# Designs tried in a protein design chat: VHH binders against a8x493r558to705. Part 4

Target 1, 148 residues: a8x493r558to705
Amino acid sequence: QWLENALDMTNCRLLRVAGESKKNFVNDSPFLLINEASVYMLARHIDMDVQDILTRFRSNIVVRGLPPFIEDTAKRLSIENLEFEVVDKCTRCEMICVDPMTGEKDPSLLLALRDYRNKQKMTFGIYIRQSNFEPGQFVEAGSAVRFF

## First folded at step 26 (VHH)

Design rh2
Fold by OpenDDE, fold request of step 27:
Structure rh2 (fold): chain B 148 residues (1-148), chain A 119 residues (1-119)
Amino acid sequence: as target 1 above (148 residues)
Amino acid sequence: EVQLVESGGGLVQPGGSLRLSCAASGFYFDRNAMAWYRQAPGKGRELVAGIRSKGSTYYADSVKGRFTISRDNAKNTLYLQMNSLRPEDTAVYYCARWFYTSSPQFDYWGQGTLVTVSS
């Protein structure tokens, strides 16, 4: 069922889910997952707080403990008993230049992303969709995450 | 070149107070989260306090109510006001650029300043 190249990362955990402390994803909508380690790489480059970058990326799910940019090649993942398929990469635009709370504009994040991607398609984060249904099952901060 | 220079450490009696300072340069101080961590002899690094770019703060349970982290972005300076000091607060205190709360991640830190609490 799982890919042969499944990643066993014991320290990979769900950092947070937008909106609720406990959540499932039964509505079949794609959700945006951000790898904190990837954010860290950008944060170091532009000298910006990781939390600010996460806010700018408008993520639904943030995971910690993965190698940076491992999500670029991921096909599947699990969060506890919930299984997800990677639907697509998230193409970024000028929206990430805007702080959604203050409206302040800063192009540094977009420029950093452009540089990192060598002026190729500017993607950051992945859209995921729940591929199984487990009634009564929820994920929360601290839930184990595995990439496949 | 990134530089973090801690100062203000010294010897103090239990119950005393001390104020640490950290002068930062070489990066956008106002855009970054900063933290103080300490390392006591024979112990690992402990995140003492953190302050996000937007001013929210974190404190270790061991220092809550006694320590206050603050920043002056105009001066590129981080502070740690330490009140009601205890012998167990004895450590080298480091100023660091801070990224993660639950699992502290630092990429730059200074040489540290020694705080000794002893009667």
Scores: ipSAE 0.782, ipTM 0.906, lowest interface PAE 0.5, mean pLDDT 90
Fold by OpenDDE, fold request of step 27:
Structure rh2 (fold): chain B 148 residues (1-148), chain A 119 residues (1-119)
Amino acid sequence: as target 1 above (148 residues)
Amino acid sequence: EVQLVESGGGLVQPGGSLRLSCAASGFYFDRNAMAWYRQAPGKGRELVAGIRSKGSTYYADSVKGRFTISRDNAKNTLYLQMNSLRPEDTAVYYCARWFYTSSPQFDYWGQGTLVTVSS
């Protein structure tokens, strides 16, 4: 029912960082990481663009080029020279039904997530925290991402 | 690998028309909002037009009534029909995925296609 295919296995990259072109996460925690491949798994079943889903999930960091839902079992990841630990999964609620930009409500995303999780805990995305300190090191869109 | 390849640019006289194309690959085109951007000499890149997968469109005020953005999901192609072209439309035109956030970041860009409007 839910076909899992990576968008691009040869180029695992940071798609975007919220708010800044270059970002260091040393003083901020935790950040919400969303896997674009996972987003597509939902998007293809509902009438919603990937961009809308990303917006509704309030993502701080979006990565692409990874298999769908690989983040569900991830313990650590790296973005360039920055290392992160997975803190927790992001539990989702009715908040994702609301477009934070327009206020528009659409329950389809929540229902799709519920169905995908087979009525288990409704999580999507992971909270991550930088685990190393690299002075002067920053990440940006296009940065290499690796899960461990 | 995400690829966006723009084409269709050229030299045209004021009042003329051009149709730009953008061939997209490496992502699920039909599930993504897309947009055309342009960068004139000495200016920053600006949003020209956007189109959601559902078909709703957005146009910058400067091009409303003259430009039409459209898409063919079967061909993974984005189009920009430009009519009544003006010298101020001269720019390199780029296609990209359309993000609605305030983030200035764009994930992937092609080489763009140059549109020159001159008498």
Scores: ipSAE 0.779, ipTM 0.899, lowest interface PAE 0.4, mean pLDDT 89
Fold by ESMFold2, fold request of step 27:
Structure rh2 (fold): chain B 148 residues (1-148), chain A 119 residues (1-119)
Amino acid sequence: as target 1 above (148 residues)
Amino acid sequence: EVQLVESGGGLVQPGGSLRLSCAASGFYFDRNAMAWYRQAPGKGRELVAGIRSKGSTYYADSVKGRFTISRDNAKNTLYLQMNSLRPEDTAVYYCARWFYTSSPQFDYWGQGTLVTVSS
């Protein structure tokens, strides 16, 4: 049963890409990737829907099927045959206190991240950039993702 | 594995009522905003109604006052009560996570349930 759970945890899949229902990556600037498990871990202690949290973090790409915060150790990843390098971790500031739709301020998400990071740099999510180029390439929900 | 299973569709006359249900599993339903979308033949999917985990709701103009979205977080179930049905409500209805947009999102989807309104 433990082996099934470990394999489920390594079965990382593309969950969400901001914009079109299929996303191409032709010659784009770095994308912001968020691990949904990390979102749920912060959400344990705040009164926000997952969607509110993802909106405040302004993610481009969301993945599932990984342990929380494992993305902090990643150097590279693939989405199907597309290869990406991790170029930096995303440092978060007071802007995540602001609902981007209403402008209202609620510090709970920033405080939850601060408490998790415990005086360390306030990062959440990773910036990635495509390292190989394949014109016309597309991905969809459920695309296989591998971290290295 | 995330699963969304819609039910309660059927054939109904104009002016009639139906109640749709969506059984959700494989994710924390009580932490997620949810919505109903619909797709008429030959059309794209469009937002019908949305509901946050704590109960705040949104309705498309075309269904305001006729449809009521609700949820039971203890049962991981989303509902859509549809009253005063019109032929233009004919569509396949889908339950989904709601990212506060009218456009369908790159996310989990069920098979849908068909609602046909005709006489």
Scores: ipSAE 0.429, ipTM 0.753, lowest interface PAE 1.6, mean pLDDT 81
Fold by ESMFold2, look of step 26:
Parts: structure tokens; sequence; C-alpha cells
Structure rh2 (fold): chain B 148 residues (1-148), chain A 119 residues (1-119)
């Protein structure tokens, strides 16, 4: 149990917010969160840089410092003092086979996800929505994140 | 967890050369694109050069043809060969993971290594 708690003792942080250092919440639309550790787990099976994988998955928020795929079981999370609910998992399709920058096709990422999911639904990442949305709130890179 | 340790900076005459190194640990170096950034006094950090894990490279216009980025995935080490140095290259140089942007993203940063091109 100590080893499990030690693995769960992470300083989970926002690694990346899409296109800027902070994300302002201007409405209550869900946004996409990806766990960097889950990206690394897929990357062990394919010959892509993590950055290419992140680009193909497209996300609003990337987090680090968590066990891989723990987001699959999450119902809620906090980012600093803001609370969010998980509203769905993101189903991936052949669109992730296309490099958004070049248009070139490479199915290896989708196939790696298929192999990880072992014939189950091809999800990667989670959609989250702030539980009590108010205009003017924001999250930013470096913010503390906790899943539950 | 993640550590990036830059070295190889120093004082050099205009037209001279330096080779920078960055020792990386705490992540899968061989599955990450990497870059050198620099910060001159009073300025923000700017991209100098980037390199994908398989070796394809990008250079800022100001250093293209003079600087060469390279990596040794077996040693978890990133390099920057700087030739034909100019006073404008004076800066603290940082290595980082590269997310294909010229502006640095929030990530791990080392202490950097100072390059001074003078006299």
Amino acid sequence: as target 1 above (148 residues)
Amino acid sequence: EVQLVESGGGLVQPGGSLRLSCAASGFYFDRNAMAWYRQAPGKGRELVAGIRSKGSTYYADSVKGRFTISRDNAKNTLYLQMNSLRPEDTAVYYCARWFYTSSPQFDYWGQGTLVTVSS
C-alpha cells in the first residue's frame, strides 16, 4: 500500500494549455484533457516523438505527474481551487492517423491505442467541465491538479 | 524528476566557436523532440534550434548556417555546436523539450549556461 501511495504522491501540474500560458473560461463548454504519462505509455510502442503524439490527439490541457491512464477512472478533478467534472471520454478515430502539420498518414498511433485498449472502445483523454462556472476564472500552466 | 543540465558556455571572441551540452534525465529522452533556447539580458527566451528524436532539425533565421544542433540518444545528451559567433549571440542558453514552438512553453528548465561573445 505504501508503494501505491508513493506512486500516487505526485505533484501533478498543468504542463500545457493550448496556445497560451493560461486558459480563461468564457463559457461552460467542455474542454479536452490529456495525461502526459498516458502519452508516454503509447509512445513506448511506436516510433513517434511525444510532441507528435500530443499534436495528433489535440487537447486543451496536458497534465503531468500522474500515473498513466488514471484519467480513465476519474469522475472529478481540481485545478488549484477550481472544480471540474469529467463529462465524457474522448473517442479517437482515424483522424489521429493524420499529422495535422503535414497531412501525412501514419496509422501507428491508432494501432497502438487499439492494442492498449485490447479491442475495447478507442478512448484517449477526457472531456471536463467546470462544476460551478463563473466568468473571469482561469487555469494556467504550473497549476496544481488533483484527480478523484 | 526531470533534470536538464547545460554546460559548455564561456567567453569567446567574435568569429569563434563553442560547443554546448545538455545532460537530460527523468524522462524518455529518445522519444522527445528537444531544443535550445537563449535569453539575452533584458529579453525573453527565444528558440535557437530544435531537433526531433530521429534527427530532423529546425533553426532560427539568426543562427541558420552557423549553429548545428545534434543529439546522442544513448547518452541522453543534446548538443549545440556554435560557429562564427557574434556579439548578438551573447545569452544564457537553455535546453528544453520542444513542443514545436518558438516561444517556450511551461516545462522543466535547467539553470542554463552563459555564452559571452566579446572583445
Scores: ipSAE 0.391, ipTM 0.743, lowest interface PAE 2.2, mean pLDDT 81
Fold by OpenDDE, look of step 26:
Structure rh2 (fold): chain B 148 residues (1-148), chain A 119 residues (1-119)
Amino acid sequence: as target 1 above (148 residues)
Amino acid sequence: EVQLVESGGGLVQPGGSLRLSCAASGFYFDRNAMAWYRQAPGKGRELVAGIRSKGSTYYADSVKGRFTISRDNAKNTLYLQMNSLRPEDTAVYYCARWFYTSSPQFDYWGQGTLVTVSS
């Protein structure tokens, strides 16, 4: 019924799920979803890998095939047959400045985020919660993703 | 669609050299860390070498001083120069996007390329 309001996007796919295992998300909530295109927009302006940014953002789900920052206005999404509601935006703090491997502090990511948000609220990524429950269904890398 | 295509494998004698290539497409190669890993018969997958987008590298102890990982972002290609090859280097070699967290993770890889080191 809400499919008519889906963003007209092709080739939107699930890039990665934390743990590299099949997930149904039935017992876990909320999950942090990151748009790879949004990450790339930051990454190309600073000296940092997409993987480093993803790690610092502590993403659970990464999606690709979407325009950057389109997730900021999303209300719902589907991954294959699983449906999700957007719960909130993820507020970021100085924690993202710390290299989780070395403990070294680098403000570049935070500054880049500040610039992209035009000194507004420092958010990146969205919290999502599964809204339907069907046993035996799992999602994995390559799963089709739709934003609404 | 993400694609990784490995090439350059073959049969080589101990002490010989090979150069592997990985053609990448369908993702932001220039801003992604990449890695080579290998799987020998009857053994698990192991990380061989990794390279970040800015060029910093990691090598497994078993290949340090012998293998060199490099990349050409203009060509979306990853390389592995293997020198002083040993029989224990025999394996199928894969390239993949490299997640260097507390537990290394890999995604997207091709069919691999077989490297056989034998006299």
Scores: ipSAE 0.683, ipTM 0.855, lowest interface PAE 0.5, mean pLDDT 88
Fold by ESMFold2, fold request of step 27:
Structure rh2 (fold): chain B 148 residues (1-148), chain A 119 residues (1-119)
Amino acid sequence: as target 1 above (148 residues)
Amino acid sequence: EVQLVESGGGLVQPGGSLRLSCAASGFYFDRNAMAWYRQAPGKGRELVAGIRSKGSTYYADSVKGRFTISRDNAKNTLYLQMNSLRPEDTAVYYCARWFYTSSPQFDYWGQGTLVTVSS
């Protein structure tokens, strides 16, 4: 209940869905969700554009309007009337040091995450799966998002 | 709230010049790559030029040597200097965050500014 109220206070919105005008959920495969506020928290300590950080994390879905790292404690979320469960946190490794477009290595993102996590598990982003699946459903940028 | 406001469009003769600007607010402009897209009548939106926060630029082949993208991070403003304009440049021009693709992504969009090149 408290979590629901806290999430509503920031008016969370779906910001980005990779490569599509609408995202059609045709199966129950998990999607990788990233909180943009968490990206900005890491970006304060490195000289990368948000877009560089997002491409290294290889996210499917980006949300805005939440406090940074609040997704670490989320169990469920909704995007409009679609309901999702959090399946797991996404563990990161040295692969995020590599620019997927050029192949060039820059360890600053991994180091910033390590410093933020302070000897804890190196997670960033969450895997989600739709819990109320129906064929033909889709979401679009600007859709309301609520975390529970 | 994120806001992108394009300006500087208008009617111009072939061979003329225009300077477009985009006032950005509601996000960390200096942490974001930015781009200009355009949409000609009957066409989809296409990438015109992009610029990273550190100044690295990209141009579509159709505008190389004629258009110059620039930014002022202190003023949260993106610019497009358009020279040697042609009728084919007629379009609504939009500024947007650039995710390093030529196709537009779901993100923030303004209303755009109309550029008409005709005699």
Scores: ipSAE 0.409, ipTM 0.746, lowest interface PAE 2.0, mean pLDDT 81

Design rh3
Fold by OpenDDE, last read:
Structure rh3 (fold): chain B 148 residues (1-148), chain A 119 residues (1-119)
Amino acid sequence: as target 1 above (148 residues)
Amino acid sequence: EVQLVESGGGLVQPGGSLRLSCAASGFYFDRNAMAWYRQAPGKGRELVAGIRSKGSTYYADSVKGRFTISRDNAKNTLYLQMNSLRPEDTAVYYCARWYYDSSPKFDYWGQGTLVTVSS
């Protein structure tokens, strides 16, 4: 599955962005970006929906069409004409154990994350900051995404 | 590209049955919650039924005991078995990728299939 995702690098898209349907990030920083493929890798090993995990991770930006965990080594990315710098990784805590619908606590997501990180720092997602200013430029669901 | 294609709609008499199908592609179907919602003429969207990837289900009060939502992950297909149909069930039925973030939400859906219940 990882190989399949790696072969299709031309279909990397913005799944969704928090807030407005069309948005730029000139006045906001930093933003939390989550890779859907990475979420799916966790979801495959636990009884949890991808969308629930995405909700629990409280992402500002969700991207799809990328290989899983490619964000772990990313330094820069672009969404259409907006350029971003990766500033840090997001350390996860017990908050992700709470079911957003029921309020029920389930440690399965943290345990899965622990296993995937080999008991290292439990990070998931990256903090990014817009590095350019392009007046009148906005991104929306479906915008092209590139990692560098 | 995400695609959802509904089928199985049609005209039925009150008390009749229909089975709707939805063919899904372009996303991780096996790990996503799915739903059927409907829209009757002049009315807003109504969540009819939802099913999580692990199989737990939700039903609107109006269809409880009559409708059954199910899925086949091997076929990437969502189903809605509708029994004891009533005229008030008349609507366009949509297959949608479903999630909850403070409220029920859909991010993808098909073109819908028309269900008409009339004597």
Scores: ipSAE 0.784, ipTM 0.905, lowest interface PAE 0.5, mean pLDDT 90
Fold by OpenDDE, fold request of step 27:
Order: structure tokens, then sequence, then C-alpha cells
Structure rh3 (fold): chain B 148 residues (1-148), chain A 119 residues (1-119)
């Protein structure tokens, strides 16, 4: 069903890029992509803001307009003219329990993730790596995102 | 598309009251923190009040006890009840999606609504 969902993703957009308003990803280090819809699914089960979860997950790239958890089966994606390969899933640990504002620990997010993954590996988000090089091209919030 | 549309601004006398509304769309309103900030002529942005998804609130010292931020998730609407208004409250008030990433941040806001407090 992933492919089917991908066909209707004309409105999938880059929500946020960490650090810079405009960015390219020509780096050997993978970037962490988070699906806002997936975050929302978790957020609905706990008393936590979507943005807090995003912060706790330390996302580099946040995308919107996608079905929740579609990224779990993604192999490739594009953001505008930049192409990416999915290299791995992000395994989560107790660090996501730390409130970014207070530093206090709350296990609710971790427990929610555990339940969502049905006691399987607690992953959330995918590591992506740019697979092409487009000099002088950057992406920003609002950039079109396509999953393949 | 994310949209925030403020309303309810106007002219009011000192000591008067005003209620601002913000209609939100295009994002998960019920699970996002929202805020009101204001900008007076020649001044920078000032965070007035914030409300988290779970209902916790923040108020600037300048408005504590006078302003109340609230939300109706069923209506995707944010409110700011302003009582005991003062001339120094005169500003354009903006509804914004509020989040924290090392610091308070806004990523979306509306066109604003003008509040003028004058005798």
Amino acid sequence: as target 1 above (148 residues)
Amino acid sequence: EVQLVESGGGLVQPGGSLRLSCAASGFYFDRNAMAWYRQAPGKGRELVAGIRSKGSTYYADSVKGRFTISRDNAKNTLYLQMNSLRPEDTAVYYCARWYYDSSPKFDYWGQGTLVTVSS
C-alpha cells in the first residue's frame, strides 16, 4: 500500500529543515527524516505536543502531507531536485524521554513508541543520504517531497 | 496549507476588554502549542501568551492577571481574552504556532489583528 499512498502525495512538503531555512545535504553523514503524520499518531496517545516529540526525536528533516509511517517502507525520496536513499531506520532509546525544555524524564513517549511498534524494534524516523549532487540547489520549507 | 486568521481586534478604551480569535487550519491543531505575540509600532515581537496541547499556559509578566489564552480544539480556534486593557497593549496581535527547539520559536503566524487602546 506504500506505493498506492505515494501516488497521492502531490501535497507532500518539507515542513522544516533543522538549522537553516535553506539547505543542501551534500554530506556523508545521514540525515534523520521524520514524518509529521507519524509523530501525530504517537502524540494522540500521550499528552505531548507534536513539536516536543519532533524535538525529542532530534529530526533533521520533517516532512508533512504523508500518510503515517509510510517512511517505514521507503527506499528512496526526493526533495525538489535532490535525491535521497534511505539507509536505515532510527532506533530510539531512553533519550527521547527527556523533556527538551526542563530536562525532566517522561517515559510516555517511549512507551507509546513501544506500543506502536508492537514490541518490535523501537524505530522512528529514517536515515537518508543524498544520492545526487546539484550544485547551488537548496531546499527549504515548502519544498516538494516524493517517496519512491 | 497552514493558515492562521486572527480576528477580534479594534479600538477600546483603557480598562476595556477585547477577545481575539484565531482560526487555524492546515496542521494538527489539537496537538500543537499555540501562542499570541504582539508587535507595537517601532517595537519588536513580544510573546504575550502561549498554550500547550495539554493546556498548560504561559503569560508575559506584562499581561499576567489580565489576559487569558485558551483553545477550542473542536473548532481549531485559539482565543485571547484581554481584560483591563492599557494603552501600552496597543499593537498588532498575531496568532502563531509555537514550539521549542533550544529556544521559543514560531513557524507559522497570521496576518495579525490590530488592537488599539486609547481614551
Scores: ipSAE 0.781, ipTM 0.902, lowest interface PAE 0.5, mean pLDDT 90
Fold by ESMFold2, last read:
Structure rh3 (fold): chain B 148 residues (1-148), chain A 119 residues (1-119)
Amino acid sequence: as target 1 above (148 residues)
Amino acid sequence: EVQLVESGGGLVQPGGSLRLSCAASGFYFDRNAMAWYRQAPGKGRELVAGIRSKGSTYYADSVKGRFTISRDNAKNTLYLQMNSLRPEDTAVYYCARWYYDSSPKFDYWGQGTLVTVSS
């Protein structure tokens, strides 16, 4: 049942929202959500800090407390009372080999993702779009996140 | 949960020294870049120094040569050695994970530790 799935995803928390003024999500454009646990899974095999990995993936929203890669099955989520629909998975290409701050190449992240996906589609992260109207709602690091 | 606890601040004369500490928990410290930020009254938080998990460092021009950032990954602790302190260094100092922002807008924050440089 959906209740069982929701319970499996409990304890998920908002870790970071990059570049967002006033910390609200009223926008028609999708946001890119990344699961920190999935980042740590890739990072085990490469010499990059989490922040370098997140920069290369160009994440908007980062969450923690979710098992690795289970975001691949998510259909909807909430951050406090803000509701979101999952639009698609984010397909990754050789662009993540380039440090966006320096322009220097390091293919280790792409290779780690390729090895993890093992001939499957090269996705990492999910696109989400806010689906309810909540003007003035403020979220912060530690805000509760629930997946459905 | 992510927790960051800063300590080591105090009142010091110009030219003096202080060493700040930050105890971190709730995340893999050894896989995260870390930074010190400071906030003077009425101003935003600004980057002071950053350090990657493997030790490479960054310093704001205003503190370069006077401050030294360091970390102990086994103890989940970040440090800032501040030498040759000036009155303009007076601020509340915060540690945080460093997402390479010079003026962070959204992050976990502790209570900070106050550094006052005055005669």
Scores: ipSAE 0.463, ipTM 0.767, lowest interface PAE 1.5, mean pLDDT 81
Fold by OpenDDE, last read:
Structure rh3 (fold): chain B 148 residues (1-148), chain A 119 residues (1-119)
Amino acid sequence: as target 1 above (148 residues)
Amino acid sequence: EVQLVESGGGLVQPGGSLRLSCAASGFYFDRNAMAWYRQAPGKGRELVAGIRSKGSTYYADSVKGRFTISRDNAKNTLYLQMNSLRPEDTAVYYCARWYYDSSPKFDYWGQGTLVTVSS
């Protein structure tokens, strides 16, 4: 019923889902969602590719086509027919300084996040949990995303 | 919406050269790593070359020394200079964002551009 208040965004899509190509999140722990637009806001201030930042943030789900940092105030979202509740924000630490693929350390991302958040808590991304159950329903890359 | 439009393909003889172009729109091109992929008949799509936003490059072993990937951020355009072409380079070539992991992802693909190398 709360789907009536969805933001009017037609091009919001699931860019990436970790693990299986088709995913159902029932009975799993909260998942970390990252907004690509928010990533770009950091990327444009440092010499780092969007892809590198996405990797360093170690997200389970990446979405695109949304305004930057809309996830900071989001309470709910839907991916196709799956509904999610926002559980918490993801507090970031020096872990994002390490490239998980190479082990290389680069503090630039953490510094950029610090500067962007100013005196606020250093969060980036949100934890989400599936709130409905739709038998036989799965989401995959390209699935439509709606924020509430 | 994300759009990628490849061009520059054609028929060339072995040893010939081609320059492919990819016009990109609908995303932040200048901050994204980009890559060229190709798909030969009866084969899967494979990574040919990649370029980071700051210019570092990667090449598949099969094209090293022959192909050069480059970009013009002011024009939102990706290029692939192909020299010393071989029959085994025959494929449809695609441009896309370059991902470093093997996680499931949604890739925006254009129609591609056909490169045929034949005597």
Scores: ipSAE 0.789, ipTM 0.902, lowest interface PAE 0.4, mean pLDDT 89
Fold by ESMFold2, fold request of step 27:
Structure rh3 (fold): chain B 148 residues (1-148), chain A 119 residues (1-119)
Amino acid sequence: as target 1 above (148 residues)
Amino acid sequence: EVQLVESGGGLVQPGGSLRLSCAASGFYFDRNAMAWYRQAPGKGRELVAGIRSKGSTYYADSVKGRFTISRDNAKNTLYLQMNSLRPEDTAVYYCARWYYDSSPKFDYWGQGTLVTVSS
């Protein structure tokens, strides 16, 4: 049922925060957010591990439990009781062609993104900033996330 | 739903060998780095070994030379061959997708498989 599907969208959680379980906010700077489901959509068409894709995109925050690419239309989000606005989409360039572990160039990720975007701007991930920043607040893995 | 089912644990004497298996479903196994973690009584989970989909591996210092991680992408199965087992290897062993963290938090964990090394 559609009601069961709508309820599933409230199960969005933070998967990672910059390699640590908690992140304290120390200023009003934006963070880069990546949707894991969007990563899987690219990964199914290239010979690259999801984990390497996430590293190449230099994500600060990774979320799961949302439909792929729904972040492309997001304007605001909440992480628990903290409110964020979407500042911009992250435009990707040749830097994501470099293997994070070997340094070797592999264009497959950039080409997969190009194919997905099909003549549209080469964006992946979104920059977010807390709407009314105050020091001492933090986000952690497992936090509930809602998109608007 | 992502499912990870560990098996192959049991009671083994010190110096013995055991082979663990992990059946994976609900995700593209051949597009994911995978790892074994273990949790000893009263301790947190720790990384034991990791393997990328193309076969490159990592081992914790405590198990190097004794344990071998491997995978069969056609069968969506992860393996851990454990040789020269020691009492300190006693733990519940879990497989997981590997995000290169030594103690990652994943929402998808199986029941694990208990390995007891005792005389």
Scores: ipSAE 0.419, ipTM 0.764, lowest interface PAE 1.6, mean pLDDT 80
Fold by OpenDDE, look of step 26:
Structure rh3 (fold): chain B 148 residues (1-148), chain A 119 residues (1-119)
Amino acid sequence: as target 1 above (148 residues)
Amino acid sequence: EVQLVESGGGLVQPGGSLRLSCAASGFYFDRNAMAWYRQAPGKGRELVAGIRSKGSTYYADSVKGRFTISRDNAKNTLYLQMNSLRPEDTAVYYCARWYYDSSPKFDYWGQGTLVTVSS
C-alpha cells in the first residue's frame, strides 16, 4: 500500500546479512542496517577498508545502491516482501576505534564520523524492526530494498 | 551487479610463471580488501593471498616468496604473480572480496581460472 511512496532508487539491493543465511527476522530484536555508500564516504577519508568499517560497526544488514546517508531520514523500508520500521539511529562510541582482529586502537574512524556529523550526535546506521509477519518468507543477498 | 572475472590460467611447467588477473565491477573496489584463493581437485578451498585497500598483504606459508598479490584501483583489477610454480600449485584459482564477519570470509568470486603445473 505504501510502496508508492518509496524513494526512487535504482538497483537498491541487500548486500549481505550477518551469518550468510536466509533470514526472516520474525523473532529477533531490532537489526542494525548499514548503508554501504555511507561507509564508503567515511572510508574515502581514512585509511580503512569498507569491510573493516562494517565489522567495527557490527552491522547485521548491509544495503547497497543507495545514496550516502539516505538512511538517516528513512522511516520505513522493505526487503522483498518483508516490511520494516526504523526504530532508532545507532549511537557510536569508542568501541569502533578498536580493531577486532588486533586489539589496536585507532581514533581515525571516530574522528571521521565526528567530522561527517558536524560535531552533532555520533550516529551511524539505523535500527530496524520487522513490521509484518509472513511465515516462510526469507531474505538474502540480492534481495530488493526500498526506503520510505 | 557484482562481478569478478578471473583470467590468465593455463598449463605451465614446474619452475614456470603465470600472472592471473581479476576484473572487478559492481562494488567499491578501491576501498575493499581482495584475495586469491584456490581449490585443488579433491581438496577444500584455501586462502592463497590477500591485499587490503591500502596495500598491506597476506600470504599463505606455502606461497610466500613465490607469489605476489597486487592491485590497480584505477582499473579495478586484482593480480597474482606466480613464480617458481610447483605441481602442488595446480588448482582452480578464484578472486574474491575479503571481509570479516565474526570470522574471515570471502564472497562474489567468479568462475575461476585453472592453473595446471605439470611436466
Scores: ipSAE 0.716, ipTM 0.861, lowest interface PAE 0.5, mean pLDDT 89
Fold by ESMFold2, last read:
Structure rh3 (fold): chain B 148 residues (1-148), chain A 119 residues (1-119)
Amino acid sequence: as target 1 above (148 residues)
Amino acid sequence: EVQLVESGGGLVQPGGSLRLSCAASGFYFDRNAMAWYRQAPGKGRELVAGIRSKGSTYYADSVKGRFTISRDNAKNTLYLQMNSLRPEDTAVYYCARWYYDSSPKFDYWGQGTLVTVSS
């Protein structure tokens, strides 16, 4: 018999941190976190590599190993012993129609998001801010991520 | 789990050829740009060549005309054909997803495959 708790969400992993490698995420400005599975859901409808999509969304942190769009329900998360609170969802606009590397305009990503959201608020990704300080904690690709 | 397994390295004389392979799993290969990087002793990892899922390619100036990057999306495999090899091509070669940077700092890495070009 099916059980409602048969899902395993503990295999979420840190995939990427844009810019400098960080041992700690203490910062006054929130970081933008994107779920790779959510990117793939949009990507199936457009002719763009994941990397092109991530560039347009201007992501700071990318995670993998979650069901698509589950991040929309998250309130807190951890990366190893670093704790984060979800500050808000990231509302997307016409800025994602422009490739930051080339300046090329292509509305396909915005249209795919609009179609997926189907009259709901046009969000993709979540803003997070570290809520604790853990000296000596190192994060890397593959670091364990847990959502709450 | 993302896995990248490089193979095809070895010892080769200057002017020789090698073909490197990278078996990829744990992600949708056909939706990802891919690249070969290399790391010579005492140096950081540097971009050698990149290829988007639809086939457009980029090459570092030092290898342009000698190396050819390719991919087989059905087999989740990335390739690097290396011709006219020189001693300065000696390095450990790695494949990775390509976020369009020439010196990646935060990424998944395999063990790489050693290419030694020497007489």
Scores: ipSAE 0.497, ipTM 0.789, lowest interface PAE 1.4, mean pLDDT 82

